# VH-VL binders against q8ixk2r445to577: the designs that were tried, part 84

Target 1, 133 residues: q8ixk2r445to577
Amino acid sequence: FFGMLQNKGLTDYCFDYNPPDENQIVGHQVILYLCHGMGQNQFFEYTSQKEIRYNTHQPEGCIAVEAGMDTLIMHLCEETAPENQKFILQEDGSLFHEQSKKCVQAARKESSDSFVPLLRDCTNSDHQKWFFK

## First folded at step 3 (VH-VL)

Design ue5 (framework fv_cosibelimab)
Fold by ESMFold2-Fast, scan of step 3:
Structure ue5 (fold): chain C 133 residues (1-133), chain A 120 residues (1-120), chain B 112 residues (1-112)
Amino acid sequence: as target 1 above (133 residues)
Amino acid sequence: EVQLVQSGAEVKKPGSSVKVSCKASGGTFSSYAISWVRQAPGQGLEWMGVIIPIFGTANYAQKFQGRVTITADESTSTAYMELSSLRSEDTAVYYCARVGYYRDSAFDIWGQGTLVTVSS
Amino acid sequence: NFMLTQPHSVSESPGKTVTISCTRSSGSIASNYVQWYQQRPGSAPTTVIYEDNQRPSGVPDRFSGSIDSSSNSASLTISGLKTEDEADYYCQSYDSSYHRVVFGGGTKLTVL
């Protein structure tokens, strides 16, 4: 899949990645932001190895969740996707993180009006349902 | 029904360039990768390169690096393949093809092909 | 950097079963999807098998695909051969290290 990864429950919001330093694309948190038509920071690729890739700048980034964390962080892609970079996009729209056995949920950042994708226990909530636009 | 419609046959001289177009008709273009594949008379399929229009990125086979340029115009849903420094060995049918959902997915739609003949 | 190797030709009688192999020279055949395309004279290729073993709508169930990791190969099997199956068949996979599509050399199927 190629496109904007949009949330079914938080309908106007998409995955967004905008690193502050173009020379260091890894180590920063993926956020949710209002979907816009321009799209470069919001365009992702879902691969057959179950990766979510960010291709705006080289080298390519892959979304990962580090052990013990619930935030989505940009890492460098590898020839074979490591377990922490694998997300199963299911037919009902759930985005399941294999290593943690949790689902990606659109969530409000503490003490703010900002939103971020976080790992949470899997539910049938529309806030855990995603689709490529 | 989505179709890929290519420009017509061309006859070119050695040393010149050719630019073939591939227009998506009846459906979306942006969310798919478009590859170019050629086939010389009596030979097999040879991949030349791919573009992902939404990212603006292109990758080329090593054999064609420096000679091929693939571009896309999202507003007209048209991809282009330009091959320079033409040789008689470049005589072939050139196809554009849409990749399904993943980079390693099948080509789900093929253009009709464009015959490029390189002769003096 | 890998190659996909197919036999250059196969032949069989109508009603019989034929199998065409596609062997990957390095790295696992299972690392990326394998597709199979059919090309009749004067026509663009069409997909008969995608993602290792799936059939597009309209492709008869006598066409099947499989992966064998022990021989590092993919196979296209066509049962109940018909004269209209005469065509060139190409396997195709993807090289993730070089971001490139790889085609096999093609197999000419003759139905006697």
Scores: ipSAE 0.067, ipTM 0.711, lowest interface PAE 6.1, mean pLDDT 88

Design x11 (framework fv_axatilimab)
Fold by ESMFold2-Fast, scan of step 3:
Structure x11 (fold): chain C 133 residues (1-133), chain A 127 residues (1-127), chain B 107 residues (1-107)
Amino acid sequence: as target 1 above (133 residues)
Amino acid sequence: EVTLKESGPALVKPTQTLTLTCTFSGFSLSTSGVGVGWIRQPPGKALEWLANIYWDDDKYYNPSLKNRLTISKDTSKNQVVLTMTNMDPVDTATYYCAHRGYYEILTGYYKSPFDYWGQGTMVTVSS
Amino acid sequence: DIQMTQSPSSLSASVGDRVTITCRASQSISSYLAWYQQKPGKAPKLLIYAASSLQSGVPSRFSGSGSGTDYTLTISSLQPEDFATYYCQQSYSTPLTFGGGTKVEIK
């Protein structure tokens, strides 16, 4: 499925990726921002390989967790999804990162309107529950 | 568990550059959501925030200090370094480093308090 | 920059008194406010974060309340160890700013 990936607990916020330069689409952190419903930087696809793809720009980006970190960053998609790019969207809405055995949680960044998805120990918190609109 | 300690010179002459090191244990700056900040306090005056550095190398500076500040980290050494150029007697203060983390509240995690502080190091600027 | 105004700048109180300290932001900070206690010669200690959440290990006589621009720290029954200077701090936007402090002195 595809669309805006929205948080159940942080109700008005969606996965958002807006790289500062189209020539450097990868390497930047995925953020959460107010859902605007206009696609582009908030349009993601969940694939059969358990990837979260950013299809707005070319080449296509895939969300990954940097080695040794809990942050979600944009990498280039590969023909066969590596383990660091696999997220299991579970029936309860949890987004489980298979390689780390952790769940994606909505969390605060420095500015008040800037939130980020981070890996945290899995809990039954609504801040760890996600759905495509 | 979390501890921080500042180190650097106790006396600095006007126009010199101050270099302070914060050495910590009980947390890693590679952990997402974590940051370390520097705060100073002139004798008998209020606290003033100087700079923050975060797990993703995001850096924030107090703009009133006219780009005199540089903050950096060495995750392998568990250290954060602050440099401040062109020191002046008005910069005489106790300098603190402090931990910042994400705290869970009703809206998710809250990235706000300086929850653990170093003991502070007094820096006197005089000729 | 967001200015934080604390009142009063100092107060005298007796053990057992209820003490109230206020902090006003120059614009709404959406409860992104912390309170710190500082004893002479010591580093500040976090008491309250997110306007009303009590830090682990802090006595329950401390409480915080408020929203928007106006926030309050209350000590329900002042103890001898509570004589200190108290600071509020906003983390809504950079630069992070502290209030001027409120010194709580023995009457």
Scores: ipSAE 0.006, ipTM 0.558, lowest interface PAE 11.0, mean pLDDT 84

Design x12 (framework fv_axatilimab)
Fold by ESMFold2-Fast, scan of step 3:
Structure x12 (fold): chain C 133 residues (1-133), chain A 127 residues (1-127), chain B 107 residues (1-107)
Amino acid sequence: as target 1 above (133 residues)
Amino acid sequence: EVTLKESGPALVKPTQTLTLTCTFSGFSLSTSGVGVGWIRQPPGKALEWLANIYWDDDKYYNPSLKNRLTISKDTSKNQVVLTMTNMDPVDTATYYCAHRGYYDILTGYYRSPFDYWGQGTMVTVSS
Amino acid sequence: DIQMTQSPSSLSASVGDRVTITCRASQSISSYLAWYQQKPGKAPKLLIYAASSLQSGVPSRFSGSGSGTDYTLTISSLQPEDFATYYCQQSYSTPLTFGGGTKVEIK
């Protein structure tokens, strides 16, 4: 699948990656922002290796969660996806992170008036349900 | 329409744990964008924010008190509970719970304020 | 932490006066500022959010202005029910912080 990765509960919000420095594509947190339908910063690809790939810029990035953390960070993609970059997009729309056994949830970030995807215990909440547009 | 009410002990001894319950009506903590916070005010002093909990179970704590605070919700009972360990006389204050207003993302409504407050419950810490 | 400094700490005014209260943040808070009114023995009441937006049901004599680090609450013609303590609050960053309060007393 590919396109804008939208939240079912937070109806008009999509995965968004807008690093402050175009020369440093990796190392920054993935955010949620109003879906604009233009692709670019909101265009992601779900691969057969269970990666969520960002290929708007070169080198291509892959979303990862470091051990013990709950934030989604852009890393460099590898030829074989490491465990921290694998997300199972389930039939019910859940994004299950295999290494941590947690689900990606849309959450509010108090440090700014923004929303971010975070790892949380898996529930049947619509805020943990995602789909490609 | 929106109402909140705090409940808990009026007197707490030093070193004990305080548990406060906020019971509310007129809104649900399952609604996207909704939150509930706790704020306290020592007699004659300014307001001090303690903790927030949101619809998605995300929790935020005042760092100066984080090691002592736990916030949780029971959506089916319309309740938010705050627990504070190791109480000290300086923790004597009126404790409020408050609704964080709905954030309407489509109209550009900015970050939610504390728009409805409970009446407050006075907690005195003494031996 | 973002420090909120209110001035003055107290002021004396007469009914009909124009009252101005200021609030200064230790860093830019991008209009993530609210103003509250508190009467003795009562919970605070929201007056203004997002620096300048009037809360529903609040009289139009209350107004807020400012940007960046400096914000102002104005009461254009003070009424008897307006004698209270006023607090500003930033919601830009955690911990959420309040100003020290400004007590508006009858002259």
Scores: ipSAE 0.007, ipTM 0.569, lowest interface PAE 9.0, mean pLDDT 85

Design x13 (framework fv_axatilimab)
Fold by ESMFold2-Fast, scan of step 3:
Structure x13 (fold): chain C 133 residues (1-133), chain A 127 residues (1-127), chain B 107 residues (1-107)
Amino acid sequence: as target 1 above (133 residues)
Amino acid sequence: EVTLKESGPALVKPTQTLTLTCTFSGFSLSTSGVGVGWIRQPPGKALEWLANIYWDDDKYYNPSLKNRLTISKDTSKNQVVLTMTNMDPVDTATYYCAHRGYYDILTGWYKSPFDYWGQGTMVTVSS
Amino acid sequence: DIQMTQSPSSLSASVGDRVTITCRASQSISSYLAWYQQKPGKAPKLLIYAASSLQSGVPSRFSGSGSGTDYTLTISSLQPEDFATYYCQQSYSTPLTFGGGTKVEIK
């Protein structure tokens, strides 16, 4: 699947990645931003290795969650996807992070109107349901 | 319930590096929306924000001091560490660490204050 | 950077007086504003957040108001324990910035 990864509960928001440094595309948090329908920083690819790949820039980035964290961070893609970069997009739209056994949820960030995807215990909430557009 | 305490040297010589540790209890830096910041106050002057670190390891620095500051956390030890290089007499101040919890006053918005502060630690930079 | 200007820098007042302190931001901060009280030798204490929300445990004589660029802290009837320096702080954007402080002194 290719496209904008949109939230069912927070309907106007999509996965967004806009690294502040063109020479450092790794290590920053993936955010949620108003879906603009233009691709660009909101264009992701879901791969057969269960990666969520950001291929708008070179080298290509893959979304990962570091041990003990709940935040989605951009890492460099590897030849064999490590467990922390594997997400199962389920039939109900849940995005299941295999290593942590948690689901990606649209959440509000402190100190601003910003929204971010975070790992949370899996529920039947529409805030945990995602689809490619 | 929420408490924070700063620790570090009281005296630093010019050009040396300052390392301050904030040890806290009553909250976890793994909790979504939670952060810890550092603020300083020179004697008789206003408060100046230095840096914030959040649950997701996002870091923010005051641009006027950015190339001198490093903030890090050890979530398992309930500690946040601030390092400031090339100390100068003008950096003499009381240094505070403070908690930032999320406050959802209006649906979807967070208006996060520094709601709990450590007692502060006085750092004097002198020969 | 968003500049926070407090007025006055200091004021003298008597117990029972109504005290008003103002804080002006160089651009709209959408009520992302907090007020702190600091007594000599002590850490700041949060009084008001989100421009007008009273922190738990803070006496009701303290109130905050304002929107956009202009904000006010009011103490309706000054008490002896209220002689302190007061600071406003914006959290709308980074860097976080504080006002210069308003020292409330006994007359």
Scores: ipSAE 0.008, ipTM 0.556, lowest interface PAE 9.0, mean pLDDT 85

Design x14 (framework fv_axatilimab)
Fold by ESMFold2-Fast, scan of step 3:
Structure x14 (fold): chain C 133 residues (1-133), chain A 127 residues (1-127), chain B 107 residues (1-107)
Amino acid sequence: as target 1 above (133 residues)
Amino acid sequence: EVTLKESGPALVKPTQTLTLTCTFSGFSLSTSGVGVGWIRQPPGKALEWLANIYWDDDKYYNPSLKNRLTISKDTSKNQVVLTMTNMDPVDTATYYCAHRGYYDILTGYFKSPFDYWGQGTMVTVSS
Amino acid sequence: DIQMTQSPSSLSASVGDRVTITCRASQSISSYLAWYQQKPGKAPKLLIYAASSLQSGVPSRFSGSGSGTDYTLTISSLQPEDFATYYCQQSYSTPLTFGGGTKVEIK
């Protein structure tokens, strides 16, 4: 799958990556923002290694969750995907993070003027359901 | 009309745990973008934010009170509960719960402040 | 943490006066600022949100302005019911922080 990764519960919002520092493309948090249909910073690819890749800038980034954290951070992709970069997109639309055994949920973030994807205990909430558009 | 009311003990001994309940009407914590927060005010001093909980069960805590605070909600009862462990005389304050909506200008959602407040409940911590 | 500094800490004014209260953030808060009024023995009441938006039901004599780090609350013609303590609050980042308050006293 590839395209805009949209939330079922938080309608009209997509995964978005727009780092403020053009000298450092990786290391920043993934956010949710209004789906604009232009690809660019909202274009992601789900790979056979269970990665969520960001190819708009070079070098390619892969979404990861650092140990002890619940936020999704952009890291450099590796030839063999590490466990912290593996997400299982399930048939019900849930995005399951293998290493933490938690699900990606659309959530409100106090420190940002946008929503963000965060790891939470898995539920049957539409805020934890994702699809590529 | 949005209303909130705090309830809990008026007196707490040092080292005990404080449990406060916020009961509200006029809105639902199942509504996307809605939250409830707790703020306290020691006598004659400024307001201090404690914790927020949102519709999606997302929780935020003041780091200065790390591991002393727990916030939870019961959407079916229209209640939010704050628990604060290891109470100390310096925690003597009026405790408020307040409604908070997320409202962003571009999409109709914006990080609004606390727009409706409960009356407050005075908690005195002494031996 | 973002620190909010209010000035003055207190002021004395007469009915009909124009009152100005300022609030400075230790870093830019992109207009995520609110102003509250608190009367003795009562809960705070929201006056202004998003730096300049007047809350429904609040008299038009109250106005807010500012951007970046510097914000101002103005009361164009002070009324008897306006003698209170005013607080600014940033909602740009956690922890949410309030100013120290400005007490508007009768002269």
Scores: ipSAE 0.014, ipTM 0.588, lowest interface PAE 7.6, mean pLDDT 86

Design x15 (framework fv_axatilimab)
Fold by ESMFold2-Fast, scan of step 3:
Structure x15 (fold): chain C 133 residues (1-133), chain A 127 residues (1-127), chain B 107 residues (1-107)
Amino acid sequence: as target 1 above (133 residues)
Amino acid sequence: EVTLKESGPALVKPTQTLTLTCTFSGFSLSTSGVGVGWIRQPPGKALEWLANIYWDDDKYYNPSLKNRLTISKDTSKNQVVLTMTNMDPVDTATYYCAHRGYYDILTGYYKDPFDYWGQGTMVTVSS
Amino acid sequence: DIQMTQSPSSLSASVGDRVTITCRASQSISSYLAWYQQKPGKAPKLLIYAASSLQSGVPSRFSGSGSGTDYTLTISSLQPEDFATYYCQQSYSTPLTFGGGTKVEIK
């Protein structure tokens, strides 16, 4: 699948990656931002290796969660996807991170219009359900 | 429909740790966008925010009190617990817990009031 | 920290009066402002959120307005049950901060 990865519960928000420097494509947190329908920073690809790729820039980035962390960070893609970069997009829309056994959830930061995807214990909440648009 | 109730000691000695429990009904802290906060009010003074905890276990503390505060939740028991260390007479206040959550579905944007409050529990700190 | 300055600190009014309470933030808070009513010995009650949205169950005589740094709570025709202390609160940035309160007294 590919396109804009939208949240079912936080209905106007999509995965977004907007690094502060276009020459520094990796190492920054993935955010949620109002879906604008223009692709660009919101265009992602779900691969057969269970990766979520950001391919609007070269080299391609792959979303990862480091051990013990809950934030989604952009890393460089590898020829063989490491376990921390594997997400199972389930039929119900859940995005399951295999290494941690947790699900990606839309979360609001305190006193801010800033939203981010975070790893949380899996529930049947609509805020843990995602779809490509 | 939403109710909250604070419980804990009425009297605390200086240097001791205060533990307060908020027990609630009518909502769940497993619901996305939902949080519970703690606010206190010294006698005759203004309200002061202490800490918030959210459905995703995200925690926020008033920076002036951060080293003394710990907030936690037990979603299965519908409880939120606040712990405050090294109590001092200036910490004498009524302590409230409150529900937090508002989601504007048209914009996908949160505007975050404390929309339902517990009755408050008075904590006096004296020797 | 965002400082909330509320004025006046107290006022005396009669039933039927129009009452206006003002709240000023030290920086723009983009309408992340709530108003609360507190009666003696009771917990605060939410009246207005998002600067101008009336909480369900609150009488229509209460209204909020403002933007940026300046906000007002208006009670169009004061009733006996409205004698209370009123607080504004910003949720734009942590720490969350409250105004000093305005006590509305009879007569």
Scores: ipSAE 0.015, ipTM 0.572, lowest interface PAE 7.1, mean pLDDT 85

Design x16 (framework fv_axatilimab)
Fold by ESMFold2-Fast, scan of step 3:
Structure x16 (fold): chain C 133 residues (1-133), chain A 127 residues (1-127), chain B 107 residues (1-107)
Amino acid sequence: as target 1 above (133 residues)
Amino acid sequence: EVTLKESGPALVKPTQTLTLTCTFSGFSLSTYGVGVGWIRQPPGKALEWLANIYWDDDKYYNPSLKNRLTISKDTSKNQVVLTMTNMDPVDTATYYCAHRGYYDILTGYYKSPFDYWGQGTMVTVSS
Amino acid sequence: DIQMTQSPSSLSASVGDRVTITCRASQSISSYLAWYQQKPGKAPKLLIYAASSLQSGVPSRFSGSGSGTDYTLTISSLQPEDFATYYCQQSYSTPLTFGGGTKVEIK
């Protein structure tokens, strides 16, 4: 699967990554932003290793969640995906983070005062349902 | 039309717990992205943020208040409740609740100002 | 915590004057800044959000500008109803913090 990763509950919002320096692609939080349909910062690929890859820049970025945290951060992709970079996209649209046993939910993070994907206990909420467009 | 109104005791004795209720209309705290906050203002002084609660029950507190604060919501009653323990005369202030809405800005980001405020309720702490 | 410093703390002005109030954050807040007006005995009223966006119903004589750490509220031609205290507020990170206020007094 590849394309814009859109939320079912927060209908107009997509995964978005726009690092402040294009020469330093890692270490920043993935956000949700209005879907613009142009790919670029909103273009992601779901791989056979269960990675969510950001292929717009080199070196390639992979979404990860650091131990004890709930935010999605961009890391460098590895030859073999580490556990903190593995997400199971399920048939119901839920995006399950294997290492933490939690699901990705659209939410607002006070520290950024914008919409962001966060790890939360898995529910049947449309805010935890994602699809590629 | 969004409206909010604070209610609670006008007088509190030192060491007691203050309970304030914000009753609102014109929005639901089940709506994605919506929140309610509490702000206070001692007489003649600046505004001080206390706590926020959001649609998903996420809670944020001012760390300067040493875990004295608890915020909760009852979505079915359109109410947000703030409790503050161990009241002291320096906590004498007007207490406001306010809506945190989001607005589409030119860049497409949502921002969350305190866009609608209650009238405030004056709480005096004295023996 | 992000500290918000307003200047001046008070000013005296006449009707028709151009008034500017500044707000400086101790670190960059990426335009997550609002301006409020408070009249004596009343709750604050939102004037400006996202540093430069005018709240619906607020007169066009109010404008906001700035980026990074430095922000300004301008009243292009002061009216009698504008004598009030003005507060800036950052929403970039918790705790949310307000400036100390600027009291605009009649000259």
Scores: ipSAE 0.006, ipTM 0.568, lowest interface PAE 9.3, mean pLDDT 86

Design x17 (framework fv_axatilimab)
Fold by ESMFold2-Fast, scan of step 3:
Structure x17 (fold): chain C 133 residues (1-133), chain A 127 residues (1-127), chain B 107 residues (1-107)
Amino acid sequence: as target 1 above (133 residues)
Amino acid sequence: EVTLKESGPALVKPTQTLTLTCTFSGFSLSTSGVGVGWIRQPPGKALEWLANIYWDDDKYYNPSLKNRLTISKDTSKNQVVLTMTNMDPVDTATYYCAHRGYYDILTGYYKSPFDYWGQGTMVTVSS
Amino acid sequence: DIQMTQSPSSLSASVGDRVTITCRASQSISSYLAWYQQKPGKAPKLLIYAASSLQSGVPSRFSGSGSGTDYTLTISSLQPEDFATYYCQQSDSTPLTFGGGTKVEIK
């Protein structure tokens, strides 16, 4: 699958990656932002290796979760996907991170428009359900 | 059981820098959704929020005081440190640190903002 | 900054009374509102979060309601331990802001 990765519970929000420096494409957190339908910073590809790839900039990035952390960070893609970059998109829309056994959830910080995807214990909430558009 | 305790000097001279440490137990700042904030209260006045730090090292400051405030964490020591420069007598207050609660999945909001507070430490700024 | 206005600034009440405290935001805060109780010389204690959710361990006589800009804390039957100052706090946007407080005094 490929396209904009949209949240079922936060209907207007999509995975978004827009690092502040185009020359430093990795190391920053993936955020959620209003879906604009134009691809670009919201265009992701789900691969046969269970990666979520970001192909808008070079080099290609792959979403990862660092040990002990629950935030989604952009890393460089590898020839063979490491375990921290593998997510199972399940039939019910849950995005399951195999290494941690947790699910990706839409979450808020301090602002009404400040949303981020975080790893949380898996629940049957629409905030943990994702689909490509 | 969540507990927090503030520590630092009780008396600060004008123009000096204040450093306060919050030591906590019963939770970890490595747990996603968790934060710690600092709030102060001048004698007989209302509460004023100063700064928050979160599990992912994200930091928020009160804009009116941003140029004077620095917040940091040491997750291995279960500590959060607040530094405030150029102290003035009007900064005399009781300073609290507090736990910021978890995300409410149904409302898109934290369930328990500032749900557990330290006892507070009184800081007097005078010559 | 979002301004939080509490009304009244103080009130006198007797044990058994129904007490109502109001908090108004200068703009909509989408129910991102908490209520705290503070007794003299003590730290604040969380009573209500998300406008209407009762914090674990808080007596059921406390309740919160409201939406948009207008919110209310109600104590259905005031007890001796409820004489304190109450504060509302918004967390819709930064900076986080508190109301001026409402002191509930013994009549």
Scores: ipSAE 0.022, ipTM 0.607, lowest interface PAE 4.9, mean pLDDT 86

Design x18 (framework fv_axatilimab)
Fold by ESMFold2-Fast, scan of step 3:
Structure x18 (fold): chain C 133 residues (1-133), chain A 127 residues (1-127), chain B 107 residues (1-107)
Amino acid sequence: as target 1 above (133 residues)
Amino acid sequence: EVTLKESGPALVKPTQTLTLTCTFSGFSLSTSGVGVGWIRQPPGKALEWLANIYWDDDKYYNPSLKNRLTISKDTSKNQVVLTMTNMDPVDTATYYCAHRGYYDILTGYYKSPFDYWGQGTMVTVSS
Amino acid sequence: DIQMTQSPSSLSASVGDRVTITCRASQSISKYLAWYQQKPGKAPKLLIYAASSLQSGVPSRFSGSGSGTDYTLTISSLQPEDFATYYCQQSYSTPLTFGGGTKVEIK
């Protein structure tokens, strides 16, 4: 699947990656931002290897979660996807990170306009439901 | 299992600076959305929020005490430190640190401000 | 700053009684309200978050309700271990503010 990865509960927000420049794509956190419908920094690809790829630049980035962490961070894609880069997009829209046994949830820091995707215990919340537009 | 514990001096003289350390386990301040706050309670009085620090080093202070407070973290040691300058007898209180997480304002998920608290440490300010 | 007013400041009730504590915010806080229980000499314990959600491990006799500016904590059948002071807190805006507390004494 391709497109903007939108949250069902936080309906105006999409996965967004805004690295400092095209050559520094690694190590920054994935955020949520108002869906603009123009692709670019909000355009992601879900692959047959269960990766979420950011392919707006070269080399391609893959979303990962490091052991013990709950933040989604951009790493370089590998020829064989490592377990920390695999997300199972389920029929109900849940985005399940198998290595941690947790689900990706839209969350907001209090008293802030900052929204981010985080790993949380899986629930039936619409904030844990995602779809490509 | 989240645990927090406060440490620092039990007795402080007027005009001195108070330094309190919160040591925790069961979570990390490198985890996105996680924060730690400080709350105090003078004997027989209500709770008063002092300051919060979050995973991204974002800091919030009670405006009434802003110029006296500094909050910092050492993520590798699982510690948060609160410093309060120019102590006065009215600052005599039990000081608590507590775990704080993200709020999902639109859905109501994780609307809890402080879900786990330390035991508290009593600080007496006298000559 | 958002002011939180609790009523009553204290009450006495018998075991088995239904106890109601009210918290009023000076402006709408959109259910960003928590309730805490504090027993003498102990740290506060979270009972209710998001106005009506029961924290895991808290007995079902505790419940919260309300919206806008008016919120209520109810204990449906008071037990001896419920002797405590109860505090509400808003998390809608900084500075975070607590109510003045309600002391519940068993008759």
Scores: ipSAE 0.014, ipTM 0.550, lowest interface PAE 7.8, mean pLDDT 85

